VHH binders against L-malyl-CoA/beta-methylmalyl-CoA lyase (citE1). Designs and how they scored, part 3

Target 1, 346 residues: L-malyl-CoA/beta-methylmalyl-CoA lyase (citE1), of Haloarcula marismortui (q5v463)
Amino acid sequence: MTRLCRTFQTAPAAIPNDNSAKFLVSGLTSKGFQAPDWLVPDIEDGTAPSMKDEAVDNIIEHIPDHADDFAGDILPRVEWAYDDANARERGIEQVTRLAEAVGEELDGFVFPKVGRLDDVRDAAGVIADAERDAGLPEGTLEMAIILETAPGRSDLREICQYATDSRLSGLVFGPVDYTAELGGRTLDGERPRWDGLLEALSNETSAADIVAIGGPFDQLFHERAGVTYYNAEGYADQVAYEATIGIDGSWSLHPKQTEQANRIHMPTVEEMERDLHKIESFNEAKREGTGAVVVDGQMVDEATYKNFANTVKTVRAIDETHPAQTEAYYDDDLLARARDVELIFG

## First folded at step 1 (VHH)

Design e01 (framework vhh_8emy_2)
Fold by ESMFold2-Fast, scan of step 1:
Structure e01 (fold): chain B 346 residues (1-346), chain A 121 residues (1-121)
Amino acid sequence: as target 1 above (346 residues)
Amino acid sequence: QVQLQESGGGLVQPGSSLRLSCAASGFTFSSYWMHWVRQAPGKGPEWVSSINSGGSSTNYATSVKGRFSISRDNPSKTLYLQMNSLRPEDSAVYYCARGDYYRSGYEFDYRGQGTQVTVSS
């Protein structure tokens, strides 16, 4: 069904440092809850203009050494913009070089600053051409796009409808560029929330069965009494809100954010116990020839059963990719039940 | 073991210049991005400037661009901030910070104790 993406971690593919690939390699060698579901080596805005060629070179050099050991998906963010022909030309060159050199190790590409549906189709065509030229099977490289322009927001529904029959597997919200394009202002340090847009994103991506990822939280650190602290509370609040409205995952700028978002996007022990009990009770009732049953005061029928089944499907997807994470998070009995339960309605 | 020690602050008149220094120890200074951050009374921290490990790339907040200049001396493990045409609104505690650059912000692993700059007649 929907691809696993609790975390979308951008990492600059080159930084001005003696070890320019430091963050790329750190992401590729991450372990436990700090391992993102999607690692995004960043050639675009995360990498200085003078270092973009070095970013491509670093990806080509380091990915083959680590891709087999990295459990998640790897999707470089290339240069692109619906209204900038020079950025588009550079992006085409980047996709072509990366597909030729390391396309077998990559899972796809992320395109920023997309316009209307036709621009998204153009981006998909770039990947298709690169696959063909590199001799890769058609459709092996997926595409995610960043929703961060007015025309992209205008065509949100059309873009998600296109995703049902295409390589487009995810939409990521980019609040900074979106706010700037609209001429939005930050007054008294207040951060725009975009709650209505996030709800619309959740709705349209859910209808298309593709992933929705929230925007980055850039207040990484704060200070109290002269000591610098990781801003765990602020990020947790954002990720929890995203989860409550049906956003599948969160943008991460740092391994500590990846660890939090991976945990928050997992069903809790309480949710697992509740939903498994309801599934097991319904399965028993169905074997006895009953189509509906009341469990703990709630009617369970085919429609509500599918909701509880989503909890089990999510855990199974995480378990398949990151068994160490599920084994650390759930007790052995609860995890075994989630692995083994029969799902009658999907 | 990581230590950052700022110096060079003080009381100056508007239009004056000051040069802040930050002495680093306990890490390989030449391998890290370095930053200046300031905090005025009643306000949150404000990023001021950044410099890459080799000194070839610098960034500045809009409020100080054209007036402030960041530099570093890797052999002496020292970071500098040259502040020209100082204004009352530049009054703040200035902190030296070690960290890495990201698109949507700046990651700071360590910060110094700060040095007070007061611009008043």
Scores: ipSAE 0.000, ipTM 0.155, lowest interface PAE 16.0, mean pLDDT 86

Design e02 (framework vhh_8emy_2)
Fold by ESMFold2-Fast, scan of step 1:
Structure e02 (fold): chain B 346 residues (1-346), chain A 121 residues (1-121)
Amino acid sequence: as target 1 above (346 residues)
Amino acid sequence: QVQLQESGGGLVQPGSSLRLSCAASGFTFSSYAMHWVRQAPGKGPEWVSSISWNSGSINYATSVKGRFSISRDNPSKTLYLQMNSLRPEDSAVYYCAKDIRYSSGWGFDYRGQGTQVTVSS
């Protein structure tokens, strides 16, 4: 299975406040289900133009203090754009500085506003150059890109094929910039769903064995009778839909969203009981020299076995990264079975 | 061309220790997570342990946790598995495997020829 990313949480690396690193440090010290799989310190659109140097400085200052205690992966979003040379120049400088200062603690970088395949290769080259200059082993820093431009969408298949033999480990959907790129309109507040785009993203990333991450849900709160409430239902609906079409994770803008997406992207107790039973039954039948196994009226063969194995692999990946989450969500016996079961490949 | 060569297996009595080695070549060893996988006679492969590129993340199957220790030496491109308190149930061919990603995980795209470990009185 591909890299674990149920949640992609962006946090501004600097805000105009006495404690400009407040949200960065909050993300790095998050606990339980609020701990994202990928924390994305944001230098790009989440950080004001005047604060970008401070954002880099904050990442350099605070990452070493927290990286060992942060269970997930840390990938700063740098400045970039396929059609803006000034943004590219600033992004190259940001990657170079960060790799030199804290590259050993970072897991990769996120590049926004990518163009066609050649632009993605250029971004990968920036990381490769920074690794070499910093003395890091080749390939230690991964790359995720945001799919949010017309040329990027046009080359989606080619970009994902490139990922099979490169540092590219994930694609994230950026609906706001993509809508603007296309000249799309919001009529009376209607939001596009991008169902066809999301299905294409799921298909191509699955073929390449890399992560697909949905777009952000920016309706964080709603008001009723003058009281502000967290919009739990709206976010849950989006995340559940993403999961049903094979998208691996969700973009989160707030710890409450991270908590929801982490839970929704975990196999349920019922799913794990079901899939473990089928794996265990197949393993027993194989040891006895039996052919195809029928469990609860369904045939289990090598092809269907891999689907059940994916459930176990997902739980093991979560358990390794966030044991507090698996221990809180599954009972001890069920979790022990998931940890101990023998997985076969045919 | 990825190549992985395991060694260090043998016949031992229950309660004994063995240290397995895996020599890697054909890829940038220090950039990839590595795994140990075993296959007992008549059974499918079982994942045993993994170690990230920098040894910062180390994982064990519950069946071996507390008894086995995985380690790596990136300069020599070698992966190790120290096996203590061996049980008859540990008898298997042991394979080292290269992760399919730059960091860590349960996915792997290549394994070596294996080394036989037999634990019997």
Scores: ipSAE 0.000, ipTM 0.115, lowest interface PAE 21.0, mean pLDDT 85

Design e03 (framework vhh_8emy_2)
Fold by ESMFold2-Fast, scan of step 1:
Structure e03 (fold): chain B 346 residues (1-346), chain A 123 residues (1-123)
Amino acid sequence: as target 1 above (346 residues)
Amino acid sequence: QVQLQESGGGLVQPGSSLRLSCAASGFTFDDYAMHWVRQAPGKGPEWVSSISGSGGSTNYATSVKGRFSISRDNPSKTLYLQMNSLRPEDSAVYYCARKGYYGSGYLRGMDVRGQGTQVTVSS
């Protein structure tokens, strides 16, 4: 099955503060539902140009102190662009330094502003060269890319086909840079929705069995009667829509968004009870020598069984990575059933 | 579906040799790089060696380089680790692993489905 990535949380790796690593360390020490599946220390657009070297230094200094205690995956976003040789040069240096110093603790890298398939292959080659030079095993470091350019969108299918047999494990939508790339305009305050692109992204990543991650929701707060509130409803609406069209995870800019997306991307108690009941009933019928069973008026056969098994597999993946989250979300009996049930097909 | 079964461990004296085997099933073996990882009691996992899907490329941890040799027999879907000049510090449970996907770090994302095989080096 597809890798666990309910949440893709970017955190600036250096900020202008007495403790420039404050947000990096906060992400690495996050607890409960605020712990992202993928933490993305950001050297690129989230970090000021004057602080990019300090961002690399902060990653090298702080990752070894925290990586063993951080349950999720850690993938720095380096500099890159298909059409900017200087950005590519800086990105190559960043990958090389990070792989050599902390490659054993990292899970991969995120490359922004990728072009066509050949540019994605070039980025993968940068990681492969860095692994070899650092003495890491082949395939140690994964790659996720941000889909945010016209040539990248044009080669979406080819890129996902490449992902089937490569280090490419995820595609993330970057709506702001994509809109800018196309010369999109703001008319009467209207923002583009990109629903067709999101459907295509979901389709191609699903065909390749890699993760699809939606774009950031930058309207973090709103005001009522002079008081500032976290915009929980707006973010929940976006995450729920992403889930309904088969997007696996959501981009988070803040621990409160990470908490929401982690919860929304979990199977509900109702889904879990329903699907476990179907699996358990089918398993019992098979032990009694019958090939199909009707449960609550629905026929369960091998094909429908695999769909119910996906719920259990998802919960097991979350449980393996974040047992505190599953223990908080499901009651003890329901979670024990999900852990112990035999999956005959899947 | 994916299964990895390690064997060949045991109790040996320092300076001895052992050959570990890993029988793989449930996936296209020759499409995957394979790894050996070990874990001693009270210590974290340590990557030992890797081999490409074709067998054309091999890599070794500094601590075992020159003493251990990784190989594979793709027709029989079997991975091997030849361990020579064994030392007490080589005592550990040895696991074979594949990456089911790239990118979970060399210890965190390795797909270790077998129970491992115990190697004990003592006098």
Scores: ipSAE 0.006, ipTM 0.283, lowest interface PAE 10.0, mean pLDDT 86

Design e04 (framework vhh_8emy_2)
Fold by ESMFold2-Fast, scan of step 1:
Structure e04 (fold): chain B 346 residues (1-346), chain A 124 residues (1-124)
Amino acid sequence: as target 1 above (346 residues)
Amino acid sequence: QVQLQESGGGLVQPGSSLRLSCAASGFTFSNYGMHWVRQAPGKGPEWVSSISYSGSNKNYATSVKGRFSISRDNPSKTLYLQMNSLRPEDSAVYYCAKEGHYYDSSGYPLFDYRGQGTQVTVSS
């Protein structure tokens, strides 16, 4: 079963402010629907070159104080690039320092700008070496990678096949770097959508039973006469599209985006009521010795049952990690039914 | 990957002018406000100027207002800082900074990336 990741929230681990750890701590102490499934303290692109050492120091200082109270997973994004030896050297040092100091509190690492499968294996080896050197159990730290290079796209299938029985648990799309690497252009204000790549990502990650996460929505705010407005509709449209094609989660740059994506990636009350009714009706028919049943005009058999079971399994995964979110979103009766129903298939 | 590359710094005499440039790549330049920040040796970073994503709103630190002018060219993805009547106290490394989606308690945009900087030295 795929890990829960409705939201992948990057938070700069250090910013040029009096409180350089402000956004890291804000993410770690987030409440309700603003709590991401994956918090990604960012040492790489979200943190200025001059502040990367401070970013590592901030992670080491603040993660131990907050990790026990943070329900989601914590995966720092380190420096890396398949074609930059200096970035790789810094990334190895960052992984080594973080695994040694706070590896017991971390869930894994995010590697940007990965190349072909061999580069992904190299990144996995860096984590394995750091685990061994820190005395952590083998497989304690997971890996997610950002799909944002031409060689990485070329080896997408091979990388996802490698994920089976490895520490690789998720792939995240990086449209900005990918577009730049391909020499892609924004013409007449139109941004590339990469719909074909997103469908391929959904297919290959689903085949490997690992997490697929869409790219960041970088039109977060509109300016009108000096006033900044949050672009709620634009982000919701992107997240809904991602969910429609089987992408598991969305990249968030802001607590308001995390709140929206967490809600959009949850089964609706209508979906829950519909799918629970079909499961319960089929279970009753099975106990009475019938092999199939028609519920609301639809024949329910083993194959269709498994589809309805996926709704219940998704809610149970969210409930296990964030019971406050499920309790706020579903009524008490509906949530109790989802918790208690027997799943005969799936 | 977000990249900001500053240029145009150098050694000049007091009263001179310099024009700094910042070439941006790896993000949709026209969707973000941009900033100039500077850091003198032994001092913390000082915010210098900002420009909105459209170029319609410009702000300046009190110490540079009337002497510096910020502008941008969205088609070429370039940010500029025109510095006039330079003084020794303007000597610093100047950084181009991309506006983040966060704001401080006073409502000022915070940065989510800055470049490697360009050195400006004003000395006789």
Scores: ipSAE 0.000, ipTM 0.148, lowest interface PAE 14.6, mean pLDDT 85

Design e05 (framework vhh_8emy_2)
Fold by ESMFold2-Fast, scan of step 1:
Structure e05 (fold): chain B 346 residues (1-346), chain A 120 residues (1-120)
Amino acid sequence: as target 1 above (346 residues)
Amino acid sequence: QVQLQESGGGLVQPGSSLRLSCAASGFTFSTYAMHWVRQAPGKGPEWVSSISSGGGSTNYATSVKGRFSISRDNPSKTLYLQMNSLRPEDSAVYYCATSWRGLSYYFEYRGQGTQVTVSS
């Protein structure tokens, strides 16, 4: 049930430039490893207050031209805040306009600065009302929320439990707004790590079988002897940490970050070889009617088999959405085995 | 900048032991899985051993299982490979590697590695 989201790429839907839709169109036309699983046209914090109407107009203009060719999901981030009635009113208008004009091309919406569970229910209601008014089937548009407020953190478990029977499909960590809300400080250049929150996020989303996405890494470039370089090592460090604690995907601010996070969140060649060998060996033993299913000294039962099957299912989901990425990342033989293997328990 | 510095190699006789070290810098060592890879003259790289970020999970190539032991010390940012009962076929340049490219078989190497030669 968990949707594919290795990468959550925000792109300002309007910028102060002759081509205000430049980054939106760049995201929609991305190729190979630079194609995000979730593209997030940003009306909220990534877009200047004076340009928010233009951002909505750009989404309406450009998404229909590209949505059929864009393999991932498209979820605009609208304005919202649990404690700001004016932001809520603007967000309702944005959702209503977008659902009416391009709701058939969109996969959902991202709501920032959510409060407790009741505020999340209110946001879900905004989408439901917009679907009904636009004549879209109920449940057409999903919701992701950004976990970046104290009340949102307090209700994390309740919000994730609500997700099991709702349009809520993902939670994204917003460290900058969360730190600001708590009155957190940066001392001696040290950023808050929020390790406890990230572990809790991973735990609660895993229990609910929904997507968990880490926070953005805004140190995009660094300088050495007057030359500007992409900060590949800093971003890879963050993404690898997220993966090791069970976070499903990473927030990306740039195609280079999307490329790295897509790769880091894929099952490794080593994991694929291991898990395929276990599945194939178990399948052969079962076809031959043998009761002893010990593979490389490990007992393989239904529960253990399902863990190996999850690796194959993840690769198949990536392959179905982005075949160019799987073909570039895995050996031809290994990928063919992943595509063809029978999953007896799944 | 990620930097990995291997040490501890040398010339030893068959049946001897060596302990290799890898000093890591430029990344959060405690959050990455680490690996040992070796390359003998005229051959491609061969994966030797892996260890999880916290040290709770280890894995070994069939050729070294039971003879080699991988470990790490996260506070000192150091990876180790204890090699026992060395054989001439263990002769190679040994590299430590991290899997930041998605924890794949394709490892990134830093530095010159450390040469291990097992001969009489």
Scores: ipSAE 0.000, ipTM 0.107, lowest interface PAE 21.4, mean pLDDT 84

Design e06 (framework vhh_8emy_2)
Fold by ESMFold2-Fast, scan of step 1:
Structure e06 (fold): chain B 346 residues (1-346), chain A 122 residues (1-122)
Amino acid sequence: as target 1 above (346 residues)
Amino acid sequence: QVQLQESGGGLVQPGSSLRLSCAASGFTFSDYWMHWVRQAPGKGPEWVSSISTSGSTINYATSVKGRFSISRDNPSKTLYLQMNSLRPEDSAVYYCARVYGRPSTFYYMDVRGQGTQVTVSS
């Protein structure tokens, strides 16, 4: 994986309030562990139909004031649907306006409700046309898509194969729309888990070396003994499961969720110490000129070495984007080793 | 000008019923999930109930389930809360609320009216 995306935070780009850009600006000015890796100003489902033009206007107005200070990537979620020509037309207009006005400050776009591979290609073409018309270099703007339709699920492998040599850099799971499209029901309070789909998503995105992001956890708060409080345990369980199966990041709806997911998706101190030891030991043995390298009873070759190197690469990516987060999470000596170690791929 | 205006509260005896109303203006009411939230003296806000845009999905806090009923009338831009079998612990200021983002979240609650006081005592 070459992209950092521990957190995919949607924020409505306009709300019907005296300060309609309130949540957009809050996201753009977030600090510490509450700063998402990907901020997603939302024109689609997070913004009321009557407010969508104002959402575009707010993005154009506020992004230039904050883009230099915002460490993560900024990818607006535009309107789209494989089966709705009116939504597609509005999405094309949104991408065109945003690329022309603030394309130099944006990192890409998120397309919801995609269909089969050809629909994904059409969406990529919309960005390519907007780049050309705005005078931006080809490939400046990336694309992420939300996997939330039956045809999109059917073409998951083909879509990820296309990603290998395209602007498509991430796939995000949308369980709410996907469940609704399939006519899924909540029985006895049990929500569908989609474990098989999440494993398939992890597999296909890993094969293509692009980002996989889990679905949102919408039970932000729960009631106990008449008191409402943040559902930290429920979200942590979901994010930990996602990390366990190789999902790279999590969808967050709230700064507290962003904080948890950013931390859970960081390599632990124990993982870092383990993998650094193996890398350092291999590097020393290779410099000595030994043929077969064995570290702690394990034979190490280029493929095995790459697994340890992934831990260090992840920490370096976080450190480059959010040095305050790595400095708060790791011991100074351990972080210095991660920064300085030479990565030799066998 | 986005506004929510609650009414229908008052002083009632335990076991009584009340119907709260919330008149919405300045936005497309039918586009939003609506919520009832209450706050008792010296306590934080407690979510009571939520209703989807069409009224097809309804949720209740466990403390009020079976006693309270939420409903909406989109043509008149009005939200209702029918409260039955009222208990002293239901005494609170009741707020009509609109949230942005996912249902049943307090964090993105962006509009709340002035509230209507419900007091359950003799």
Scores: ipSAE 0.000, ipTM 0.168, lowest interface PAE 16.6, mean pLDDT 85

Design e07 (framework vhh_8emy_2)
Fold by ESMFold2-Fast, scan of step 1:
Structure e07 (fold): chain B 346 residues (1-346), chain A 123 residues (1-123)
Amino acid sequence: as target 1 above (346 residues)
Amino acid sequence: QVQLQESGGGLVQPGSSLRLSCAASGFTFSSYYMHWVRQAPGKGPEWVSSITGSGGSTNYATSVKGRFSISRDNPSKTLYLQMNSLRPEDSAVYYCAASPFYKGTYDSQYDYRGQGTQVTVSS
């Protein structure tokens, strides 16, 4: 069930501009490392209240023209809230309209502001009803949810357990709404640290074999002496931390963030060379009847082999979806070895 | 305007230590990733190490991990590479490079690169 998601890019589905679909189309036509693994046309918080109907109309108009050429998954973020009946009613209408008009081109939906497990079940039911009404096969549309409420955090384990036998395929952290719900404060420009929550998210999603995605980094640019700089360092620090604790992907708000996160979540050339060498050495020793071998001072047995195999599996997953990215990033020989090597464990 | 100037190279014996410095000017140093890249005669460039703008995260090539340490001092706009347990294989011209992206970018995407400093490890 686990899907490739190095990047979760929200793009406002409508903006107050002559070309209201500008960011949606930009996301759908993105190339190379700027192409997100999950594109999230945003009807909810990224789109002004007065623009939400136009957002739905823009998705219906533009998705069919681009979906076949977009390598990643497309999951609109609809309106929802566990404690707002009006938002829920609008979300149901949005899911129903989108499934009927473009459900064959969509991969799923993202639900924000979910409550406890029963609210997540309700959201899943909305998708199931929309599939049925649209004549789509059962299970065609998946669900991701944003973990950004106190009741949602309280039921994190129960929600992830539900995911093991449901359409729920990913959990995304929403720090801004979560901080606001808890009454948290930003003091002296210091961003709230959610290390404990992120570790819990990584643990529970890993146990359920579903995607975990970190929160957005909203300090996109900074100015120094009148010059505007992209805040590459701040975003990279966040994405690198997410990767180190087992978070699968990162939320991106801009193509530069998408490019950066896509690359950080890829094994480096050095990691690939190292882990392929260890796998190849072990495979050779295994052909000679050896159960364990020492490579570069490290004992390689079944358990350690699986760690090296994870590097190759990650590259193969990226290669399957984005062969142009792997071919551009790794040299021909290294990529051919990654494609061809036998994985005897894992 | 934009400049990177490496220094600290020289001839040392195997097993010795050496510290390289890179002085940066003409750009907002703290907003850029900094990298060390080396090139031995007749070989292509090899990435050695990277550090985030804050210095909070570092990464190293497998060939130097545990022996080399990258650091930076943002107030003085200086990048350092502490090289311990030097081997003949470490002999190369060492370059300081700046980029808006972590090591996972392509080699050709470094925004700035200095003139280099020669390190020779031999008896």
Scores: ipSAE 0.000, ipTM 0.140, lowest interface PAE 19.1, mean pLDDT 85

Design e08 (framework vhh_8emy_2)
Fold by ESMFold2-Fast, scan of step 1:
Structure e08 (fold): chain B 346 residues (1-346), chain A 122 residues (1-122)
Amino acid sequence: as target 1 above (346 residues)
Amino acid sequence: QVQLQESGGGLVQPGSSLRLSCAASGFTFSEYAMHWVRQAPGKGPEWVSSIYSGGSTTNYATSVKGRFSISRDNPSKTLYLQMNSLRPEDSAVYYCAKGGLTRYFQGYHDYRGQGTQVTVSS
């Protein structure tokens, strides 16, 4: 039941431009590996204060034209803060208006700057009220929250326990606001890594069977001799680390980051062949009445089997949402094996 | 064809330092994580350290943390392992290994080179 989210792409819902919806529409019409699993039309920090009403208007105007063709999920990031009543009031209005106008096309909402568990419950209540008022079935709109405050970090375990029987489906790390909240400093240009927090986030979300998403990488481009280059190496480093510690997805600020993170969170052909061979060999040994097998020098037992099963489960989740991506990346025989293999443990 | 060539091993006394190198070819080095793995006589391979594609993220086995430092030079396609305060238990053949681009890292040992012998003895 863990929701698919390899990529969490924020796109400003309105910009000061002749076409204020430019980035919103670009996200909604993205194709192939540039299509995020979660598109996040941003009303909050990605949109200027003077543009927030226009951001809501743009979402209402453009989502109905594109939602049926967009394979991923669409979750606007509304205004919110546990310690700012004015931001909360604006966020309630934004959720209410969006649920009424386009709630049938939306998959949920993202709430920034959440506090303790009670504040998360309040945010969930806002969505529940908006669903009821809009005539939507209960539970049709999910919630993701951004973990970026000291109170939110303090209640991380309690929040994830609440998620097991609620609309809360994901936690996203917000390092910039979190660092500011703690009074952290970037000395000599060094960025805080928060590796311990990311491990805790991975642990608590995994225990609750909900999505964990890492923070944004804002060094999108670098220049050399006046030529601008996409910073593929820096982003790949972050995404790969997130994947190795069990973070499910990555925050993307640009289609090139989305393409890269979608690929990195997708098992390679080599990994798929290896893990499928181990699973198939164990399954055959089990049918023949043996309890363990050594494949390519590695013992396959229940614990290691579950690790190989995670590869298959990831591919199946991607395949369900984006069959064109799996069919483009894997050969027909390999993909058929991943679709059909029996998972004894998992 | 992925090729990895390790060098820099030798016989040293306890407390000494060594710097291992790995020259990589046959793939876009700057896009892949790299690893150091060691194998002592009569034992299976033991992961030592990892470095991600741009060099910003490094990981170490608890047995070497604080003593070893992994680094890379993407322009020269070279991986390094700086080994300080060497102990007899660090004696092993050291291999570099090409990593993957996914969360399900498997089989790093299958892309290792010939290895370089490190012996720490009085």
Scores: ipSAE 0.000, ipTM 0.120, lowest interface PAE 20.2, mean pLDDT 85

